# Miniprotein binders against q53ft3, part 107

Target 1, 195 residues: q53ft3
Amino acid sequence: MFGCLVAGRLVQTAAQQVAEDKFVFDLPDYESINHVVVFMLGTIPFPEGMGGSVYFSYPDSNGMPVWQLLGFVTNGKPSAIFKISGLKSGEGSQHPFGAMNIVRTPSVAQIGISVELLDSMAQQTPVGNAAVSSVDSFTQFTQKMLDNFYNFASSFAVSQAQMTPSPSEMFIPANVVLKWYENFQRRLAQNPLFW
Below, E stands for the ipSAE of ESMFold2; O stands for the ipSAE of OpenDDE; V2 stands for 0.75 times the mean of E and O plus 0.25 times the DockQ between their complexes.

## First folded at step 11 (miniprotein)

Design hb7 (at its last look DockQ between E and O 0.43; V2 from the best seeds 0.00; counts 0 for: pae O 2.4 > 1.5)
Fold by ESMFold2, look of step 11:
Parts: structure tokens; C-alpha cells; sequence
Structure hb7 (fold): chain B 195 residues (1-195), chain A 97 residues (1-97)
């Protein structure tokens, strides 16, 4: 019913069903994972009035699973991208997985999907803002704006031999603009929301 | 409480059975079978949560109806499941009340 994709890895399409209404994907080497995609395969939809709550679990310092609600998948939103890079030391959320006899691998993170009634899902609050579709759009827009500014400013560049003196005007060396561009671009790649 | 959990799972099972009915009407027997299988797993859990003879009888009848519908679909008889699935849904609605 569900698939799970991590960039640079093969897609997983064979979730382990761990209860009548709960499914799990294992994520080995979870420390290297920043984003995960959860999606419906299309073999069967949710019944009307139902959907899936998506959780992320990692082992804490004692090896105990810590579950955090990432968000949801539904017939109306059958795929979602979740950021997990900031969650590997966070606190858990209320979740339905801890009361069942799930076979677990304590050193491996997991994605859990709990099939629920939509009115129950409406009462759940995801940790932070794990859905990242707006962040990708923001990053892409910001990069285009940055490129546009640099190209615009560079189109006015002249060498010192080509300048006419203008004592009443202030000037900025082109190297200063280039340094700013390179620093901003580096910071944006590290954290798209740093500014 | 066990009754609150029973009612919640009964609501979910009824939703799976309504999907199964819809898919059977469309001739999509594979989706109908999957929906019934999910409903039966929920019904088995409901059976464990039942605390009164009335609850136990209702859920047993719902399981029997769902299993008969699944068997008919496996036999390639999707046209014969509508009344049986509707009966199972009505039993779950009684359980929820």
C-alpha cells in the first residue's frame, strides 16, 4: 500500500505490517538521511474518511525507540517529503506504536504509518514543520534571486582603466560583491532559512 | 478504555467494508479483496476487545459475513457480495451504537 524513498537509495515498497492498522519501513544508517519520501503505491486507496499518520523513530541513548509525528498522507495528498535531519535528538510525540508487540531493531531508525480516521488525525500535531515542499521552493526561488542580482551587478562592471573619475560618487569593488555572493551561496546550501 | 478502542476500530472496519463494496460494484475484485482483508484484521482485534456476549455475537457475525464475501470474491463472484457486505456494515453500526 505504501512506499518509502530516501535520496540515493532504492525505493522500498514492502512495508512490514506490524499491526492490523500499522506499517513500518526500516532506515539503516539513519544518521546520513536528511529527507524521506512517503507515498501511496496506488494499489488501494484509503477508505473515505481515513488516512495515514506518518511517524519517524530513532533509538535514544538507551536504545529505546523515540517516535515523532512527521505529518500525514491521504487520498488527497498521496505523497509527502519529510525532513528528519533535525529530529535525531528531539523528544517524542504521542503515538500509537508503543503499545503493540513490534519486532524492532534498536540501532535502526524507522518510518511508521498508522492508518487512522481523519477526525482522529485532525487532533494530532506534527513535530516542527517536517514537510519540506515549501522549503525546496523557497531555496530554489532564493537561488534564482541571488543569481539574478549577481548577474545584474556584474553587467555594470568596468576595469579601473575604463573608469572616469567621479569624486562625488561612491564605488564598491566588484570583488566585494563576488565575496558576498559566494558566502551567501555557501550559507544557503547549508541552511536554506538562515536569513 | 477497551470499549472506546472497540468503537474506534469498528468505525475503521466499517470504512474498509464500504470501500470493498464500492470496489466490488466497480468490478475491481483485487481492491475489494484487500479492503475486506484489512477489515477482517480489524474485526479480529475487535473480537479480543469485546467484553459482553452481545458484543461478541455481533462481531462474530460480522467476521463470518466478511469471510463469506472474501470467499465469493476469490471464487470470481463479485456480483454476489453486495448484500453480505451491507449486512456486515450494519452489524458494525449496531456495535458502534
Amino acid sequence: as target 1 above (195 residues)
Amino acid sequence: SDRERLIYKARMAARWLRLALERARQGNTEAAKLAIEFAIRLLRRIEELATTPEEEEIVEQAIEAAQEALQLLEQGKPDEVEEILQEAIELLEELIQ
Scores: ipSAE 0.631, ipTM 0.874, lowest interface PAE 1.3, mean pLDDT 79
Fold by OpenDDE base, look of step 11:
Structure hb7 (fold): chain B 195 residues (1-195), chain A 97 residues (1-97)
Amino acid sequence: as target 1 above (195 residues)
Amino acid sequence: SDRERLIYKARMAARWLRLALERARQGNTEAAKLAIEFAIRLLRRIEELATTPEEEEIVEQAIEAAQEALQLLEQGKPDEVEEILQEAIELLEELIQ
């Protein structure tokens, strides 16, 4: 349902489901990360009236996780870019992940997505410093991330004749990825802040 | 409260099932299956939160309906899931009233 992408790293498409409505991506070596992209894979949308609250967690000086609300993804805004570099010294906020016993290593941060009702999401306030500062920087970053994802995905492309039968495994046609890429680029060109 | 949690999860489960129904009608079997799976996870949690025999019965019936729908989709019978999913949704609506 969700993907997570850090510039210069492999895309993550397999979130750990830690609850019926909560998903987590691990971000190793988080100190080197400036921005993260969270996006919907397109396999399934949110149900009507639902979306995703996106949180970031890092260990504090005591090694305890500090969670902060970055923002949201919805069917209308299926991707978002967040600046996390400035959050590493910030204070935590109220979050839905606090009751979960998630084993963490000190060098690994996490992106958490909580599937919630839109009405509940509207009452939450993201941290201010998670926003990308300039449209130009945002556009450039987005383009790089898109290219990275496309290149990564296309590197695994095989013809049907080359596929090994795996009835338990789901496959996405390469043309779907291409169409998504083209549509995203078109929207980005029209409005860099379309999300 | 546990009751509030139950109602909240039931509303979410109903929304997933409605999505499943819509996707099934559209012939998107995979999306429908995923939506049902999400609903079942929520239903299991609701079952744990149930405090009355009536609630337990409603949730159990909803789980059975959802599982049957999922099985039918796996068998390639999307046309047969509409009534079953609708039943499950109605059961959840009873739970949230």
Scores: ipSAE 0.110, ipTM 0.608, lowest interface PAE 2.4, mean pLDDT 82
ESMFold2 (binder alone), look of step 11: mean pLDDT 86; pTM 0.869

Design hb8 (at its last look DockQ between E and O 0.01; V2 from the best seeds 0.00; counts 0 for: pae O 10.7 > 1.5, placed apart)
Fold by ESMFold2, look of step 11:
Structure hb8 (fold): chain B 195 residues (1-195), chain A 97 residues (1-97)
Amino acid sequence: as target 1 above (195 residues)
Amino acid sequence: SDRYRLIRKAKMAARWLRLALELARQGNTEAAKLAIEFAIRLLRRIEELATTPEEEEIVEQAIEAAQEALQLLEQGKPDEVEEILQEAIELLEELIQ
C-alpha cells in the first residue's frame, strides 16, 4: 500500500505490518538521512474518510524509540517529502506505536504509518521543521522523470534482427527498467533538483 | 473506553468493507480482497474488545460474512459478494449504534 524512498537507497515498497492499522519501514544508518519520501503505491486507496499519519522514530541514548509525527498522507495528498535531519535530537510526540513495535536496534530508525479516521487525524500536530512537498515540484519532478525514462529506455531498443525471433513485436532487455530506476534514484540522491 | 475503541474500529472496518464493495463492482478483485483482509484484522481486534454477548455475536457474524466474501472473490465470483459484504457492513453499523 505504501512506499518509502531515501536518497541514494533502493525504494522500499513492502512495509512491515505491525498491527491491524500500522505499517513500518526500517531506516538503517538513519543519521546519514536528511529527507524521506512517503507515498502511496496505488495498489489500493484509503477508504473514504480515512488516511495515514506518518511518524519518524529514532532510538534515544538508552536505545528506546522516540517517535515524532511528521505529517500525513491521504487520497488527496498521496505523497510527501519530509525533512528529518533536524529531528534526530527532538522530543517525542504522542503516538500509537508504543510496545507493539518492540524492535530496538540502536542504529536503525523507522518510518511508521498509522491508518486512521480523518477525524482522528485532525487533532494531531506535526513536529516543526518537517518539510512538505509542493504540487508544482511533484509535477516538475514527474515530467523530468518521464523524459529521463524515455531517453534511457530508447537507447536500449533493439530490432527484431538483433533478438530471438518474434516478428510481430519489438522487445527491450528486462534490465532497462531496473537500470533506469537505479539511475534515477542515484541522481536524485546527488541533486534533489537535478530535473 | 473499550466501547469507544470498539466503535472506532468498527467504523474503520465498515469503511474498508465499503471500499471492498466498490472495488469488486469495478472488477478490481485483488484490491477488493486486500480491503476485506484489512477489515478482518480489525474485526478480530473488535472481537477482543467485545464485552457483551450481543457484541460478541454480532462481531462473529461479521467475521464469518467477511470471510465468505473473501472466499467468493478467491473463487472468481466477484458479482456474488455484494449481498454478503452489505450484510457485514450492516452488522458493523449495529455495533456502532
Scores: ipSAE 0.699, ipTM 0.898, lowest interface PAE 0.9, mean pLDDT 79
Fold by OpenDDE base, look of step 11:
Structure hb8 (fold): chain B 195 residues (1-195), chain A 97 residues (1-97)
Amino acid sequence: as target 1 above (195 residues)
Amino acid sequence: SDRYRLIRKAKMAARWLRLALELARQGNTEAAKLAIEFAIRLLRRIEELATTPEEEEIVEQAIEAAQEALQLLEQGKPDEVEEILQEAIELLEELIQ
């Protein structure tokens, strides 16, 4: 029903169903994770009037799980990106996973999805700015890509003195652009959220 | 010369637009958008290098076409961008000749 994607890692399509209405993904080495994508697989929709509340759990200083509401997924919004890097500290909120004994290691966080009534979800408040809109994510990605290109290409710039006499101008070989593109595409394929 | 610089940039812009066209055909919408954005940046620089009203007009039309293509991709209409991108490429080819 659900998938989970972390940059640089294999997509997870097999959530642990811990209850009829609750699913959990394990996130090893969670401290290195900035963003998580949660999405519906498209095989099974939410029942009418229901959606999914997405929670993040990390161990506190005592090793106890701290759960925080990240946001929501629905049939109308079947995927969402969440920033979790800034959520690795703080106080937990009310969560539906408190009574479940899930085997945890200190370095493993969890993404929990609870299937709930849409009306109930509307009354809940996600933590901070964890939810990243698709539009904002795309904008940020594009900007980072452009900046990356500029920085890379400029590093290969040569003066005209090195080519033809015109010392006031800098040149960038055309092949630098191609090299950048190839490298960027490779990185993107390996880690869609490397930016 | 400024003409040489203009031609060089125009050739590169055309390459990006051709790549965008191919990417759009393949369904890689995000990559196509990025390619168009690079082309637009070059086109703006070409606009600054233009010395004749004819060159200025050609570049302006190419920018408009590229921007329209980008908007269509953002709207999820990759099938509609092919004609527009082709027009932009042809405009650049005219500039290069």
Scores: ipSAE 0.005, ipTM 0.201, lowest interface PAE 10.7, mean pLDDT 79
ESMFold2 (binder alone), look of step 11: mean pLDDT 87; pTM 0.878

Design hb9 (at its last look DockQ between E and O 0.03; V2 from the best seeds 0.00; counts 0 for: pae O 9.4 > 1.5, placed apart)
Fold by ESMFold2, look of step 11:
Structure hb9 (fold): chain B 195 residues (1-195), chain A 97 residues (1-97)
Amino acid sequence: as target 1 above (195 residues)
Amino acid sequence: SDRERLIYKAKMAARWLRLALELARQGNTEAAKLAIEFAIRFLRYIEELATTPEEEEIVEQAIEAAQEALQLLEQGKPDEVEEILQEAIELLEELIQ
């Protein structure tokens, strides 16, 4: 249902479901991450009247998770970019994950998504510096991630003559990725927040 | 209280099942199945919160109905799920009362 994207890394599309209403992505080596994109994959929308609260968690000096509300994703705003570089030493916020036993290794942060009724979400306040503050920064960050994804995917391209049978492996034709890239880039240039 | 939590979770489960109904009507069988799977996870949590035999029976029946609907969708029979999903939703509405 959700994806998580960090520049220079593979897109994560397989969140760990840790409760009936909670999903997490692991962010190893989180100290090198400045921004994270959280988005809905488009496979299934939220039911009417529901949405997702997005949290960032890192271990404090005692190794305990510190959770901070970054913002929200909804059917009306299905993607968001969050700045996390300034949050790695901040104070936690009120969150629904603190009562859960969530497995963590050292130097790994987490993105948590809590599926909630919109009325419940309306009473939550994100940390003030998490959201991307300007369209130019958003566009540049997104363009770099888009270029990185395209270059990464294209580095695995093979011709039909070079393919070997691999019945358990799924393949994507290279021109599908290029077509997606070109269409996404065009849409982003026309409306940086279309997604 | 456990009753207040039960009602909140039942409202969420019902919304997932209503979405599944709409997705099935649209022919989006894969998304409908996913919505039912999410609803079942809520129903199992509700089962832990139930404190009366009536609540327990209603939840068990809702789980059974949701599982049957999921199986019919897996069999490629989306036209047969509407009544079963409506039954599950009505059971959840009884819990909310």
Scores: ipSAE 0.556, ipTM 0.850, lowest interface PAE 1.7, mean pLDDT 80
Fold by OpenDDE base, look of step 11:
Structure hb9 (fold): chain B 195 residues (1-195), chain A 97 residues (1-97)
Amino acid sequence: as target 1 above (195 residues)
Amino acid sequence: SDRERLIYKAKMAARWLRLALELARQGNTEAAKLAIEFAIRFLRYIEELATTPEEEEIVEQAIEAAQEALQLLEQGKPDEVEEILQEAIELLEELIQ
């Protein structure tokens, strides 16, 4: 149902379902993360009248999780970008994950998504400055997806001299990928809504 | 023109789906999922550009197929996605003509 993207890392599409209405992504080495993209995969929509409240948790000095509401995703707004770099210190808020026994390791933060009634979500107040504007969110999401894919693909790049013959495999020249990437970026810059 | 945009986006979506198909065949599940995700983005754009009921239906079916393929990959069933992705590609080819 959900995906989670950190720039420079592999996309996560397999959330841990900790309850019927709760999903969690692990974010190792969270101190190096500035932004997180949370998005719906499009396979399963929210039920009518429901959306997702997105929370961020990090371990406090005692190793206990501190949860903060970042914002929301809905069928109408299926992706959002959150800045978490400035949230790594502070007080926790009320959250739906308090009773969950989630195995945590040091240096691992979590993104939690709680499926909730839209009416209830409207009454909640996210932490300040966490949510990026909607227009910017879409553009940034696309850019981050592109970067993620490029980084992933480039990690497999080898020279012809380094290639092992594999007749069953198809190869795409790195320059083709790069050209496509550059063209896409150009178009995105021209019109973020019509890329 | 909107028609040119539609055709371009359809070509891009088809390319990503073809890549996904090949990646899935190779057992590169993670890359295949990413490729499908990109294809879906283009498909959503085409959905907005569609002007005829026929185009709308084709795009809708392609989106459903892509989403199903993605779900199957998430379930660890790469062998089952080939037919579905091929169907989606054929739908897009029809749209491009």
Scores: ipSAE 0.011, ipTM 0.187, lowest interface PAE 9.4, mean pLDDT 79
ESMFold2 (binder alone), look of step 11: mean pLDDT 87; pTM 0.867

Design hc1 (at its last look DockQ between E and O 0.56; V2 from the best seeds 0.69)
Fold by OpenDDE base, look of step 11:
Structure hc1 (fold): chain B 195 residues (1-195), chain A 97 residues (1-97)
Amino acid sequence: as target 1 above (195 residues)
Amino acid sequence: SDRERLIILAKWAAILLRKALEMARKGNTERAKRLIEMAIEYLREIEKLATTPEEEEIVEQAIEAAQEALQLLEQGKPDEVEEILQEAIRLLKELYQ
């Protein structure tokens, strides 16, 4: 349902579901991460009147997780880029993940997506500076991430003749990835803030 | 694939029912009803995608549970829907866990 992408890293499409309405991605070596993209995989949209609140968690000086609201993803905005570098330990606000004893390793941050009602989301205030403000920086980052993903996916491309029978595995045609890439680029070119 | 679609729909239906439960607990009965109604729509789509008798049975039971919860809310009994909604959610989890 959700994907998480860090520039220079593999895309994550398998979130840990920690509750019916809560999903978590692990981000190892988070100190080296400047930006993260969270996006819907696009198969089935949010139910009507619902979206996702995106949170970031990092360990504080005591090793306790501090969750901060970065922003939102919705059917109207199915992807978002967040700057997570420089997020200092703000005062731990009440967060939807607080009751979850998620075993954390000190070097691993987390992206949490909480599926919420849109009217509830409207009452939430993201932390300042998490949203990428410059259209140019956003576009450049997005393009780099797209290229990275495409290159990565393409590196695993094999012809049907080259495939080893693996009945337990599902395969996605390379053309699907390419088509998605091209469509995304087209949309980005038309409106860098389409997402 | 139809299987993937079924899984995603089941997850969304579970989320809807969870939110309905939360709304019911808060006394927002009308919103809880709407969420359950939406969940039933998703369940009907899942029913069409079910390929095994086990899946069909699970979906049928989940629909029945959701409908019962809706009836209880209509009757002004929000305190009685928790167990039923939790069971419906549990059933849905069997489809995607």
Scores: ipSAE 0.789, ipTM 0.925, lowest interface PAE 0.5, mean pLDDT 86
Fold by ESMFold2, look of step 11:
Structure hc1 (fold): chain B 195 residues (1-195), chain A 97 residues (1-97)
Amino acid sequence: as target 1 above (195 residues)
Amino acid sequence: SDRERLIILAKWAAILLRKALEMARKGNTERAKRLIEMAIEYLREIEKLATTPEEEEIVEQAIEAAQEALQLLEQGKPDEVEEILQEAIRLLKELYQ
């Protein structure tokens, strides 16, 4: 139904369902996280007239949850990137997760998704400017991921003179990876949604 | 798979019925009726995907409960729908829990 992604971590696709209409992902070691992507898995969309309010929770100095509304996901915007680095010192807002939350380890935050009627969501105000444009943010995120992949793969490059052949292993020349990266990067710059 | 689709549809139907109950509690009877009608549409899709006698019975009972709740709202009896909507939601939870 929902997915949650942090750069450099495995994608989470199995939210904990804490009520019929409420879903939670755990974010361990949240203090090192700057952005989170929340998205619909895409098989069956929200029912007509409904969407998801997305919240971030972290423990305050007394260990109590502080929940903040980040923004929304809907059938028209099924993926969103949220900045959470500036929220770790913010004030909590009114939220629907109160009595359902369990006290948790101070180093673990949560992303909460509450399925709501769209007109109810229209009356909610996200804290700060946590939401980022999905198109621009996706382009920047993808560029950073592709740069990271290229730099990682290039760190294993070996010149032909240094290569030790192994009959059980396959190798690709580093320039093939570079060519692919440059072509993908060019297409992404021309149309961020080409894929 | 059809099983995965059944589970997701059951979750959406349960959410629709929960929201219908909330609207009935607030006195928004017309909105509650529309949400129940949508839930019945999802339940009929679930009915097409059910493969075991247990699933078929659960879906039939959930449809009957949702239809009775809708009838009570149409009769101007929103105070009487809470127990039957809660039962329909419980039945749907058995499909995905």
Scores: ipSAE 0.689, ipTM 0.878, lowest interface PAE 1.0, mean pLDDT 79
ESMFold2 (binder alone), look of step 11: mean pLDDT 89; pTM 0.898

Design hc2 (at its last look DockQ between E and O 0.65; V2 from the best seeds 0.72)
Fold by OpenDDE base, look of step 11:
Structure hc2 (fold): chain B 195 residues (1-195), chain A 97 residues (1-97)
Amino acid sequence: as target 1 above (195 residues)
Amino acid sequence: SDRERLIVLAKWAAILLRKALEMARKGRTERAKHLIEKAIEYLRRIEKLATTPEEEEIVEQAIEAAQEALQLLEQGKPDEVEEILQEAIRLLKELYQ
């Protein structure tokens, strides 16, 4: 349902579902991450009147998770880029993930997506510096991330004849990645804020 | 794939039912009803994608549970909806876990 992308890293499409309406991606070595993209996979859109609140969690000085609202993804904005670098320990606001015993390692941050009603989302205020504000910077960043992902994924592409039988592993056809890439580029070109 | 669609639909249906439960707890009965009705729409779509008798049975039971929840809300019994909605959610989880 959701994907998470960090430049220079593999795309994550398998979120940990911690509740019916809550999904979590782990971000190892989070201190090296400047930006993260959260997006819908596009299989089935949000139910009408629903969207996703996107949260970032990092360990504070005491090792306790601090969750901050980064922003939102919706059917109208199915992807978003967030700057997570420099997010210092803000005051822990009430967050939907607080009651969940999420096992954390000190070096791993988390992206949380809480599926919520749109009217409830409208009452939430994201942290000010998390949303990439400039269309140009966003477009450049997105393009770099797309290129990086495509190049990385393509480097592992093997023909079926070259595949070693591994029945325990799941494979994604390379053409799916390409199609996604092309579609994303097209949408980006049409509207840099399509997401 | 149809299987992937079924899984995603099941997840969305579960989310809708969870939200309905939350609304019911808050006394927002009409909103809860609306969410359950939407969940039933998703369940009907899942029913069309079901390929095994087990899946068909699960979806049928989930629909029945959701309909019962609607009836209870219409009767002004929101406190009795929790167990039924939780069961429906549990059933849906069997489709994608």
Scores: ipSAE 0.781, ipTM 0.917, lowest interface PAE 0.5, mean pLDDT 87
Fold by ESMFold2, look of step 11:
Structure hc2 (fold): chain B 195 residues (1-195), chain A 97 residues (1-97)
Amino acid sequence: as target 1 above (195 residues)
Amino acid sequence: SDRERLIVLAKWAAILLRKALEMARKGRTERAKHLIEKAIEYLRRIEKLATTPEEEEIVEQAIEAAQEALQLLEQGKPDEVEEILQEAIRLLKELYQ
């Protein structure tokens, strides 16, 4: 249903479902994270009249969760980039996630998605500096990621003389995908705007 | 796959019924009825994807529960829908848990 992407890390596509309408992604070592991308995976969109309120939770000095509303994802805006670097010392906001007894280390935060009626979401106010990018920015990032993958993978293309007994097929070595993901993750961790 | 699609539809239907229950608790009966009607649409789609006798029975019972809740709301009895909507939600969770 939802995905969560942090620069330099593997995409998360399997949220922990903590209620019928509430989903959570863990963010280990959250203090090193500046931005998160939240997006809908789905071939099946939100039901008409519904959307998702996106929250960030970090532990305070006593290990207690502090929740802040980042913004929204909807069928009309199915992905969003949120800045969280300035929120790690912020104050909490009202939130629908209640008291959850989740064992966490001081370096683990969470992204929470609460599925809500759109008119309920219209009454919610995100923290003022969280939303950074539009769907267009997400599309641009994704396109640059795909271009980077293509260029990287093509550098490992084999000649016809190196083909297996079925030379009419185009092949890539299995490790090319892994090397690409590792390299892309590292570069994003060093420069989130390298594209 | 059809299994993945069934699971997502079941999660959406459960959410719709949860929100309908919340609206009924607030006295917003017409809103609750619309959410239940939408949930039944999703249940009908699940019904077309069900492939086992267990899945077929679960979705049939969920439809019956949702329809009964809708009738109670139409009769002006919103206080009586709590347990039947919770049962419908429980049934749907069996499809995706």
Scores: ipSAE 0.696, ipTM 0.882, lowest interface PAE 1.0, mean pLDDT 78
ESMFold2 (binder alone), look of step 11: mean pLDDT 88; pTM 0.891

Design hc3 (at its last look DockQ between E and O 0.54; V2 from the best seeds 0.69)
Fold by OpenDDE base, look of step 11:
Structure hc3 (fold): chain B 195 residues (1-195), chain A 97 residues (1-97)
Amino acid sequence: as target 1 above (195 residues)
Amino acid sequence: SDRERLIILAKWAAILLRKALDLARKGNTERAKRLIEKAIEYLRRIEKLATTPEEEEIVEQAIEAAQEALQLLEQGKPDEVEEILQEAIRLLKELYQ
């Protein structure tokens, strides 16, 4: 249902479901990450009246997780880019993940998505400076991420005839990646702020 | 794929039922009912996507549970819906775990 993308890294489409309404992506080596994109995969939209609150968690000086609300994804805004590089010094806010004993590695941050009612989301205040404000910077960043992902993924593409049997491995057809890329580009071109 | 759609629908239905449960606990019965009704719509879609007798049975049981929860809310018994909704959620998890 959700995807998480960091420039220069593989897209994540398999979130850990920690509750019925809560999903978590791990971000290894988070200190090197400036921006993260969170998006709906687009298979089935949010139920009417629902969206996702997007949180970032990093370990504080004591190794305790600090969660901060970055922003939101909705059917009207199915993707968003967040700057996380400056959040290391921020104060933690109330978060829906606090009751969950999530095993953390010190070098791993987390993106949490809490599915919530839209009226509840409207009462939440994201941390300042997390949302990418510049349309131009956003577009450039997105394009760079898309190109990076596509190039990386396509570099591993092999034909069926070239495949070595690996019954323990799952494979995704390259055309799925291409289709996703093309659809994303189309949407970006139509509305740079569709996220 | 139909299987992927089934899984996603099951996850959304579970979320709807969880939110309904939360609302019911808070006494927001009418809103809880609306969420359950929406969950039933998703369950009906899952029913159409089910390919095994086991899946069909799970979905049927989940629908029955959701309908029972609606009836209880209509009767003004929000305190009695917790176990039923939890069971429905559990059933849905069997579809996507």
Scores: ipSAE 0.779, ipTM 0.917, lowest interface PAE 0.5, mean pLDDT 87
Fold by ESMFold2, look of step 11:
Structure hc3 (fold): chain B 195 residues (1-195), chain A 97 residues (1-97)
Amino acid sequence: as target 1 above (195 residues)
Amino acid sequence: SDRERLIILAKWAAILLRKALDLARKGNTERAKRLIEKAIEYLRRIEKLATTPEEEEIVEQAIEAAQEALQLLEQGKPDEVEEILQEAIRLLKELYQ
């Protein structure tokens, strides 16, 4: 039904179901996590008129869970990126998970998904600026990929005088990579979905 | 797989029935009825995927319970749907637990 992804970790696709309408992913070592992606698996969508409220929970200094509403996933927005780095010392919010008594270590947080009627979700207020636009997130990911590729390729740049003559080896001028990078950046800024 | 689809449909149906029960408790009878009708649609899809006599029996009992709950709401008896909807939810949980 749901997936949860953290950069550098294996995707989780087997949520713990803690109630008919409530699903949880454990996040070990959550203090090192800045963003989490929550998404619908593509098998069968939400029933019409329903969606998911997405919560973040971490144990406080006494081991008690602190829950915060991050935002939503729906059939119209089936994936979302949430920033959690600023929430690890934040205040709790109203939440539907109630008194769910789950034993956990101090370094394990949870992402909770509560399946709700859409009109009930419209009355909920997420904490801070946790949700990141799907378009903005794709743009940021793509920009980071571009920067990484450009920096990697540039680290191998040599002048023509420094090259060893080798008729069997092909070379490309470094400025071709730069021109590609600049053109791609410009087009991405004009239309993040042009590709 | 058909097994995976059956499990997901059962979870969605159980959620629909849970929300219908919550609405009935609040007196939102017409919306509760619409959610039960949708749950029955999901139960019919589960019925087509069932492959064992046990699964077939569970789905049929869940359909009958949901239909009974719908009739009670039609009769203006929302207080009487609690136990029958909880039974339907319990039956659906047997499909995915």
Scores: ipSAE 0.688, ipTM 0.878, lowest interface PAE 1.0, mean pLDDT 79
ESMFold2 (binder alone), look of step 11: mean pLDDT 88; pTM 0.885

